# Designs tried in a protein design chat: VHH binders against SHC-transforming protein 3 (SHC3). Part 27

Target 1, 186 residues: SHC-transforming protein 3 (SHC3), of Homo sapiens (Human) (q92529r149to334)
Amino acid sequence: LGPGVTYVVKYLGCIEVLRSMRSLDFSTRTQITREAISRVCEAVPGAKGAFKKRKPPSKMLSSILGKSNLQFAGMSISLTISTASLNLRTPDSKQIIANHHMRSISFASGGDPDTTDYVAYVAKDPVNRRACHILECCDGLAQDVIGSIGQAFELRFKQYLQCPTKIPALHDRMQSLDEPWTEEEG
Short names: E, the ipSAE of ESMFold2; O, the ipSAE of OpenDDE; V2, 0.75 times the mean of E and O plus 0.25 times the DockQ between their complexes.

## First folded at step 11 (VHH; framework vhh_7d4b_2)

Design v05 (from r07 with G108D; at its last look DockQ between E and O 0.60; V2 from the best seeds 0.00; counts 0 for: pae O 3.2 > 2)
Fold by ESMFold2, look of step 11:
Structure v05 (fold): chain B 186 residues (1-186), chain A 125 residues (1-125)
Amino acid sequence: as target 1 above (186 residues)
Amino acid sequence: QVQLVESGGGVVQPGRSLRLSCAASGFRFDTYAMGWYRQAPGKQRELVASISGSGGSTNYADSVKGRFTISRDNSKNTMYLQMNSLKPEDTAVYYCAKSWTITNPSFDTTEFDYWGQGTQVTVSS
C-alpha cells in the first residue's frame, strides 16, 4: 500500500460509541455500524432516506451509541488509506480534518447490500473519544474503500507480526535468550 | 443477495479425505476473511479454520492442524477446505462463514457472523 490510496468521498459525520468494542459480541458490532449509518444519514440534509424503512433501535443499541457530531457533515474530503492511518483532508488538501492512526481503528463495515453507498469505521481520536465515522461513497466506490481499509489492516498486521515480541511463545522464549549483550565464546 | 453455498460433504471411512467447497456471491469476495465452522450433534459451532482476504494468513483449530488445509481462489469467489486423515470426531455439519465487518487484527481475532446452510461430513467405519 506504500504512500496509500486516495479517494474523494463525502464525510457525513460520526456518532459516539460508549462501550469498548472488545466487550461486545460480534453481531452487535454489525448492528452498531448499521445503526450509526442510519442515525447520521437521518441527521444530514440530502442523506435522509438512505434506509427506506428503519426499525426503532434496540435497548442494547441505545445504550451503546451516544451523541452524533456533524461538524463536517456533507463535506467532500480526500481520504487517504495507508498502513499508517486513515487521513481525511479538505478537498484542496491544505488542512487535515482527521488523522486516525491504524492503532486507533478497531473495525470497519460497508458496501453491503443494506449499506451500498456507505462505509463506517470505529476509531478513537482526541475530539470524539471513540466514535463511528460515516463516509458516503459514489456508485460502487464503497466496496473499493472498504477493500482498501481491509488491505491496510492486513498489511499493517503482517508488519506487526515480523517483530520478535509477537511470535509464538516458543519462539519468543528462544528470542529472549538472544539479548543484545550476549558475548562470543571466543 | 449474499450467498454462501457449501458442497463436497459425504460419508467416508476413517483415514480418507474430502474436499469441501464454498461458492460465494453477492459481495466483494477478496475483501473479507473467510472461515469454516463445524457443528457436531448436540455441540456448539466451532471454528476449524480461517483465511485472510488475500489468502496470505491462515489459522487452524488444534484438533485439525496438520490434517486440514484452507485455501481460496479469489478469481472464482470460492473457498476450500482440504480434509485429510479424517477421524470419526470430524463428523459434523461444516459451514462456510464470513463476517459483515472487517476487524483490525491488531485489536481482535476476526469473528464470523454469517454462514451458509452447511454440508454434512460423516466419518464412520
Scores: ipSAE 0.544, ipTM 0.770, lowest interface PAE 1.2, mean pLDDT 79
Fold by OpenDDE, look of step 11:
Structure v05 (fold): chain B 186 residues (1-186), chain A 125 residues (1-125)
Amino acid sequence: as target 1 above (186 residues)
Amino acid sequence: QVQLVESGGGVVQPGRSLRLSCAASGFRFDTYAMGWYRQAPGKQRELVASISGSGGSTNYADSVKGRFTISRDNSKNTMYLQMNSLKPEDTAVYYCAKSWTITNPSFDTTEFDYWGQGTQVTVSS
């Protein structure tokens, strides 16, 4: 990815995820992502995905999904995807909305068949803690975006494998994800 | 709509080889991780092999490691499973699988949520 790939997408906000995704099975993870998309789309005016009457969320999902942060919701943003991070900026690149280190991102998913224009990813940051971030990617861009994220994941993983001394044991990797995001004061 | 169509199954003798194919449609093929599952009679479905969207990373069940090779041709929207040195215990319905979620491989294994209809592989003398 080199310096990364940049997309113009709409940021819709995020929803706190109160449980570690690692502690959840895949089905539940998928459900959480879908529910997050649904909730955010319902909350943000003009979001296209809000139209179908979804079944009330299960008690389980409601216990896992916390409060939404709709700061910057509806804003067109520049999304830069690299092996280092997902960087969300205002179109003029003057303001950083979020910079999610790749290590803080556990997974990304597209929307369901009814929400094909959406990409969701779970990341840790000091502002939102663990949260599912929702992107609206119009005109088929969603698959490009998710593809880029996947590629970034893979490349980063390869890089780690090439540097065995830096590969934390799976256990250590899991612990590191549970550690609060400390800004490396560079 | 996502479609996964398996082919290449059949009946073979032990020690022989088969090549399974999965034709995929309805999604950007090069974006998502793919995999093969199998289900033997009376057993649970198990992951056989997985491959990343780009094809750059592969994973295998211990039982098939060294014998099976998963690959993909993204230009043809097709995934393959080369099965060599087949054993009777490899007898199962083999399913092509697609991942909807991109998992960071640093943290977790890729899981799958879409499957084809399956193709029967029978290894018998």
Scores: ipSAE 0.050, ipTM 0.517, lowest interface PAE 3.2, mean pLDDT 84
ESMFold2 (binder alone), look of step 11: mean pLDDT 82; pTM 0.821

Design v06 (from r07 with S106Q; at its last look DockQ between E and O 0.68; V2 from the best seeds 0.59)
Fold by ESMFold2, look of step 11:
Structure v06 (fold): chain B 186 residues (1-186), chain A 125 residues (1-125)
Amino acid sequence: as target 1 above (186 residues)
Amino acid sequence: QVQLVESGGGVVQPGRSLRLSCAASGFRFDTYAMGWYRQAPGKQRELVASISGSGGSTNYADSVKGRFTISRDNSKNTMYLQMNSLKPEDTAVYYCAKSWTITNPQFGTTEFDYWGQGTQVTVSS
């Protein structure tokens, strides 16, 4: 993966996740991701509308998902995936919309038969807190995007396992963004 | 559409070897981590081994470490479990598994949500 790989994808927005995903069983995590995609797709005009849900919204899922942030909804963006971060930039690359460090990203999903053109990932950042970010990846690109994210996770973890005491971040204290599944800490 | 088909199970004597195969179809195989689980009578399913999408990272249960080797051939969409020095306690149904979710290993273990039908391994004393 090296310095990173860049894709052009559509950013649909994000939705706050009110509880730590680790506190939920795996089946619930999967349902939350699918519900997040569904809610954001319904809210964004002009999104590709092939995703359909057939079950009534769960009251449990409604209590776990918070407010949507649609500030950049529907915008084509440059997504750069590297071992350091997922970096989201405007089409002209003049503005960074979000930069999610690998240590703040808990998981990603998408590209399955029910969400063929979508990738979702859960990350924590100062602006959106813990949120599920939704990407629309046209024409089979979702599998490539999720694959690159998976490779970045693997390579970053190998770096950590190879030299855990020599990683520079261990010598410099980080502010309060080290816990991707917890609230802010001082 | 998505299908995981296990093969290579059978009855063997203690100390012998078996090689399990899992043929995968209906998805981009090299994208996803894969795993082998087993379930003995009266026990819960347990993860035996897992392997990353590239094949570069593997994990093993303590009970099989040094005896079992997980591998994959992404050109053939097939995952393998080489089981050496088999013991009667290895008797179980072995399942091939995948996940549609990719977990950051810095913050959690891989969980699997799609399973094959399983293949029986019996180690007879």
Scores: ipSAE 0.496, ipTM 0.710, lowest interface PAE 1.1, mean pLDDT 78
Fold by OpenDDE, look of step 11:
Structure v06 (fold): chain B 186 residues (1-186), chain A 125 residues (1-125)
Amino acid sequence: as target 1 above (186 residues)
Amino acid sequence: QVQLVESGGGVVQPGRSLRLSCAASGFRFDTYAMGWYRQAPGKQRELVASISGSGGSTNYADSVKGRFTISRDNSKNTMYLQMNSLKPEDTAVYYCAKSWTITNPQFGTTEFDYWGQGTQVTVSS
């Protein structure tokens, strides 16, 4: 990916995820992202609510999904995807909306038949804690975006494997993700 | 509509080889990881192998490691499973699978939520 690939997409906001995604089964994780998309789209004016009448969210999903942050919702943004991070910026690149380190991103979903124009990813950051971020990606762009994220995941993982000295044991990897983002005071 | 169509199954003797194919349609094939599952009679469905969207990363169940090879041709929207040194315990229905979710490998393995109809593989003397 080199310096990364940049897409212009619409940011719809995020919704807090109150539980570790690692502690959830795959079905639940998938449902969470879909529910997150649904909730955010309902909350953001002009979002193409193409969601068919979804069954009422299960009590379980409601307990996992927290408050939404709709700051910058509906804004066209520049999304840069690299092996280092997902970087969300205003179109003029003057303001950073979010910079999610690749290590903080657990998974991404998008482009499925029910959410064709949406990409969702779960990331940790100091502002939103653990949250599912929702992107509107129209005209097939969702496939490109999710593909780029997948490629970035793969490349980063390869890089990680090539540097054996820093491979924390799987156990340590799980703990380090629960450690609060200590700002490296540079 | 997403479609996954398996082929290449059959009846073979132990030690023989089979090559399964999965023809995919209805989605951008190179974007998503693909996998093979199998389900033997009376057993749970299990992951056999998985491959990343690019084909650059593969994962195998321990039971098939060294014998099976997963690959894909993104230009043909087709995934393959080369099965060598087949054993009676490999007898199962084999399913092609895809996921709409991409898992960061640092956090775990990619799981799958969409399946083909399956193809029968029978290994018997």
Scores: ipSAE 0.630, ipTM 0.808, lowest interface PAE 0.8, mean pLDDT 88
ESMFold2 (binder alone), look of step 11: mean pLDDT 81; pTM 0.820

Design v07 (from r07 with T103E; at its last look DockQ between E and O 0.61; V2 from the best seeds 0.49)
Fold by OpenDDE, look of step 11:
Structure v07 (fold): chain B 186 residues (1-186), chain A 125 residues (1-125)
Amino acid sequence: as target 1 above (186 residues)
Amino acid sequence: QVQLVESGGGVVQPGRSLRLSCAASGFRFDTYAMGWYRQAPGKQRELVASISGSGGSTNYADSVKGRFTISRDNSKNTMYLQMNSLKPEDTAVYYCAKSWTIENPSFGTTEFDYWGQGTQVTVSS
């Protein structure tokens, strides 16, 4: 990915995830992402994905998904995907919406067959805590975006493995991801 | 619609080799990790091997490590499982698997939520 790849997508906001994704089974993680897409799309005017009558959310999912942050919702953004981070910026690149370190991102989803234009990912940041961020990626762009994220995950992981001295035990890796994002005081 | 179609199964003697194929359609193949599962009679389904979207990373169950090789040809939307030195304990229905999510490998092993119909592999004398 080098300096990263940049896409123009629509940011729809995020929804807090109140539980560690690691503590959830795969099925639940997938359901959370889908439910997050659904809820955010319903909340954002003009979002295309909300039309199919979804089954009422399970009580379980409702307990895991918190409040939505719809700041910047509906805005076209520049999304830069690199091995370092997912960077979300305004089109003029003057304002950073979010900068999610790759270590803080647990997984990404390209949605489901009914939400093919959406990409969701779970990340930790100081503003939103743990949240699922929703991107609208039109015209088949969603697959490119999710592919890039996957590639970034893989490359970073390889880099990590090549530097054995920094490989915290899996347990330590898990703990480090639960540590609050400390702003590197630049 | 997503489709996963397994092929290449059969009956072989111990020590022989088989190559399974999974033809995938209905999604961007190179984006998602793929895997092989197997289910022996009376046993739970277990992960045999997995491969990243790019094919650059692979994972194997300990029971098949050194004998099985998972690979993929993204230009053909096909995943493979080369099975060498087959043993009677490898007898199972083998399933091709896909995930809708991309997990950060730092968080653990990729899981799968979509399966093909499976292909029978029988290793017997």
Scores: ipSAE 0.412, ipTM 0.716, lowest interface PAE 1.3, mean pLDDT 87
Fold by ESMFold2, look of step 11:
Structure v07 (fold): chain B 186 residues (1-186), chain A 125 residues (1-125)
Amino acid sequence: as target 1 above (186 residues)
Amino acid sequence: QVQLVESGGGVVQPGRSLRLSCAASGFRFDTYAMGWYRQAPGKQRELVASISGSGGSTNYADSVKGRFTISRDNSKNTMYLQMNSLKPEDTAVYYCAKSWTIENPSFGTTEFDYWGQGTQVTVSS
């Protein structure tokens, strides 16, 4: 329930994820993230080349990843991470690029040796459906960003577990998560 | 590079205790949930215990509840498995594990996709 932490990062874009994360082998999630980063970096002029891409098996991953959305690609943005949401805004704060409530974010990855300057997260919203959103975070900032996301996940979950007066809200959240995931899977 | 190095395995008599440790390096340790898997010969690898990044949440397989305790010391980048009242069926290679992803726990328990080389635990009568 803090006011959140804000980072200035570069938004590279997003790619639709065509299958539910629940239906995929757990190790495939990392491959999806790395392939999504590679495809978006190739498509964005002037993207930082810190990510080292190996040639991936295109057949498996092409059945999982869909069209990219490069609106706002390459723009510096303000990313605010809180227990409520991940909020992405343009630098002048006049335009929201995305606002993803915690209930709509399934996982994040990045800041490891193979993705040193990148963070990716998979989320749903009414406009993009399920998509993997790619952030470029220079000079060690990716580790701070991924760490803040992890802390927000853990703290928000503890709030739901340790606050019985939010039982109706938790019930609605669980029902909503099931419904959108089943629609995406169907 | 990311490393998970298990230690503390060995041969022990039933009823005795062992403590396994996992030294982690090459990543921000306190960001990630960690776990212990084991694999006996001819069996599938199974999750034995897991612990959240902060250490505030733990889970155990039914076969080890009350006997094993997982813990972590984030200041030392080390995770532990205290194994008490060991039985011959606990004989296995034990693996320290992490995930490359940060999972939102609202979608279920964290699973793991990166393992160390393992340490052998043998409980013989």
Scores: ipSAE 0.484, ipTM 0.738, lowest interface PAE 1.4, mean pLDDT 80
ESMFold2 (binder alone), look of step 11: mean pLDDT 80; pTM 0.816

Design v08 (from r06 with T101L; at its last look DockQ between E and O 0.44; V2 from the best seeds 0.65)
Fold by OpenDDE, look of step 11:
Structure v08 (fold): chain B 186 residues (1-186), chain A 125 residues (1-125)
Amino acid sequence: as target 1 above (186 residues)
Amino acid sequence: QVQLVESGGGVVQPGRSLRLSCAASGFRFSTYYMGWYRQAPGKQRELVASISGSGGSTNYADSVKGRFTISRDNSKNTMYLQMNSLKPEDTAVYYCAKSWLITNPSFGTTEFDYWGQGTQVTVSS
């Protein structure tokens, strides 16, 4: 991916995920991302209501999904996808909305028939803690974006494997994702 | 609509080879991880192999490692499972699988939630 690939997408905000995604089964993880999209889209004016009248969220999902952060919701942003991070910026690149290190991102989803124009990803950051971030990606762009994220995941992982000295045991990797983002004061 | 159609199953003797194919439609094939599952009679469905969208990363169950090879042709929207040195314990219904959810490999293994109808593989003397 080199310096990364950049897309122009609409940021819709994020919703806190109160439980570790690792502690959830795959079905629940999938449901969380879909529910997150639904909730955020409902909360953001002008968001294309992707979801027909969904069944009321299960009590379980309601206990896992926390508050929404709709700061910058509805804003067109520059999304840069690299092996290092997902970087969300204002179109003029003057303000960073979010910079999610690749290690902090656990899951990404997008382009499915029910959420064709949406990409969701779960990331940890100091501001939102663990949250599912929602992107509106119209006109088939969602599949491009999710494809790029997938490639970035793969490439980063390969790079990691090539540097065996830094491969914390899978167990240690899992713990490091739960460690709060300490800003390395450079 | 997402469609996954398996083919290539059959009855073979131990030590023989089979090649399964999965024809995929209804999504950008090259974007998503694909996998093969199998379910033997009276057993739980288990992951056999998985492959990244690009095909650059593959994973195998220990039971099939060295014998099975997962591959894909993105130009044909087709995934394959080359099964060599087949054993009676490989007898199962084999399912093609897809997921809309991409797991960061640093976080865990990719799981799947969409399945084909399956193809029967029987290894018997």
Scores: ipSAE 0.836, ipTM 0.913, lowest interface PAE 0.5, mean pLDDT 89
Fold by ESMFold2, look of step 11:
Structure v08 (fold): chain B 186 residues (1-186), chain A 125 residues (1-125)
Amino acid sequence: as target 1 above (186 residues)
Amino acid sequence: QVQLVESGGGVVQPGRSLRLSCAASGFRFSTYYMGWYRQAPGKQRELVASISGSGGSTNYADSVKGRFTISRDNSKNTMYLQMNSLKPEDTAVYYCAKSWLITNPSFGTTEFDYWGQGTQVTVSS
């Protein structure tokens, strides 16, 4: 494990996710991040281009997303991505704005054609509870950021397979992922 | 923009092999879990195999374990399905799949929500 990879990005804010990630079907989880980006971008003055909505959000989607928290909106931050956490600090590294441990992060998206300059991730913390956090990333950086997050997820999960924790969701995942000895390729 | 293009399907006799390919474009291929689904006429779409972004983790449906092998070459943005010992029950349209979302595997299994047009595999006679 290295010290992580650090990016300088803009924190736009977050929006509360009122339902547990496990209670949401997969298509709903995907829609949450796109809607969260749209709402936060429209609420933040000076955000890089608004994400144009084609349709109003569904009744279900409106019931899943809560209020935005914009108190740190537009702040440039140092984002460090490691197998331990997503750490958000001032660029001079003098103070920690937020630290989201890997166990508290459920999913991420961004850097796709519809969200070219954005990355969103859903995490829990004491201040915002469960929320979708929005990062604005410039110059194609969003693809690097989302790629690093995905790599951190995969590498951290391999660590669970080596040293299982005593949580039911992790044990279920590890048991389903264990390959039989007789499988020719893993 | 984002494309998944399957190829390598065809008509083969039972016991033979086929190799399917999925050419991907319009996204950073190595970031995402990828999968193969199949759908026979009148049946629901079924996940056949999946593979992590690095290729270090794979999963298979029970009906194909030991016969099918999923792999990927991230330098070529291509995923493969080697299908050996084919049976008539393997007859289906096979789809390459990705997700728009990166799931922390500690919170759940990776599911897929984007598919290509598919390639027909027919095992007959």
Scores: ipSAE 0.610, ipTM 0.781, lowest interface PAE 1.0, mean pLDDT 80
ESMFold2 (binder alone), look of step 11: mean pLDDT 82; pTM 0.832

## First folded at step 13 (VHH; framework vhh_7d4b_2)

Design w01 (from v08 with F107Y; at its last look DockQ between E and O 0.60; V2 from the best seeds 0.66)
Fold by ESMFold2, look of step 13:
Structure w01 (fold): chain B 186 residues (1-186), chain A 125 residues (1-125)
Amino acid sequence: as target 1 above (186 residues)
Amino acid sequence: QVQLVESGGGVVQPGRSLRLSCAASGFRFSTYYMGWYRQAPGKQRELVASISGSGGSTNYADSVKGRFTISRDNSKNTMYLQMNSLKPEDTAVYYCAKSWLITNPSYGTTEFDYWGQGTQVTVSS
């Protein structure tokens, strides 16, 4: 996964996650993604898939999930998955809807039999804080998207393990900050 | 429907080798991490080894490092566990495992919550 892989998917929205994912066990994280998909699907008209009838949430799940953000709900988007980030853009205007850096993404789930056409991932950003973001990925594409996310996680982590120092990168970054308005400052 | 079918178990003497296979169907095999768990009588199931969808990353329990090798053949939808230098403590039911959730390694290791029926490995003299 060099420069990244781009998919066209539907963004359904996100739901705030009120607890740190590190504080939750593995089975709870899976239930959170299923509940998040369920809530967003019922709120977005025309969401497709074989999603079952909504089940009453447990007391635990109700205390973990917060408010939804449907600002871009139902929009077709370009999703670019790279070792740097998950980047969500509008297809025609090239405006960025969200850019989630790899270190800000805790996990991803999707393509299972109950939510065949959906991918969920939990990430932090300044607008939504910690939230579970829901993508609708038709025609078996969900498993491709999850596979690309998993590969990006793997490759980014390997790159991080190979970086022995931070000081040269900081100084290099400060010098590069002067471009493009200062072409010759070294 | 997802199926994970383990094979290759048996009874062997200490110091010998076995190779376990897991035939997978009902999902896009190359997409997901796979793993091997084992459960000895009276003990909890423990993760033995895991492998990324591409096969490029592996992880092992300390008790099996250097003796066991996990691999996969995505063209055959099959995962393997090569078990060398077997010891009586390796006696257990071995399970092929999968998860629909992938953890960013910066936050922890990927864990598994779907298992096959298992295959018995018995190491006895």
Scores: ipSAE 0.638, ipTM 0.778, lowest interface PAE 0.8, mean pLDDT 81
Fold by OpenDDE, look of step 13:
Structure w01 (fold): chain B 186 residues (1-186), chain A 125 residues (1-125)
Amino acid sequence: as target 1 above (186 residues)
Amino acid sequence: QVQLVESGGGVVQPGRSLRLSCAASGFRFSTYYMGWYRQAPGKQRELVASISGSGGSTNYADSVKGRFTISRDNSKNTMYLQMNSLKPEDTAVYYCAKSWLITNPSYGTTEFDYWGQGTQVTVSS
């Protein structure tokens, strides 16, 4: 990805995820992400709400999803995806909305038939703690965005494996990623 | 709608080879990890192999390492499983799988939530 790839997308905000994603099963993780998209889209005026009849949220999901942060919601932003981070900036690039280090991002989703225009990813940061961030994309861009994120995940991981330093076991790696978000002194 | 259609299964003798194919549609194929699962009679479904969207990363179950090769042709929206040196214990229904979530490999292995109908592979003398 080099210096990264940049997309123009609409930021819809984020919703706190109160539980470690690692502690949840895959089905639950998927449901959380879908529910997050649904809730945030409903909360943001003008969001393309083409959501089919929403099943009532399960009590379980309600206990996992916290408050929404709709700061910057509805704003067109510059999203830069690199092996280092997902960087969200205002259109004039004067303000950083978020800079999520790749190591702080656990998973992403979007571009699927049910959520064709949306990308969601879970990241840790000092402001939102653990949160699912929602992006609205136009003209099929969502699949490009999610593809780039996936590529960044893969490349970053390869880089990590190539480092002569200690390659911790997966368990150890997962534990280390639960540490508070810190800026990598690049 | 996401569709995964497996083909290439059959009955073969031990030591022979089969090549499975999975035709995918309804999503950007190159974006997502894909995988092969298998389920033998009376056993749980197990991951056989997985491959990243780009094809640059692959993972195999220990039981098939060195014998099976997972690959993909993104231009054809098709994933393959080359199965060599087949054994009776490889007898199972093989399923093509896709993940809706893209998992950061640092957080664990990719899991899958979409499945094809499966294709039967039988290895017998």
Scores: ipSAE 0.709, ipTM 0.864, lowest interface PAE 0.7, mean pLDDT 88
ESMFold2 (binder alone), look of step 13: mean pLDDT 83; pTM 0.838

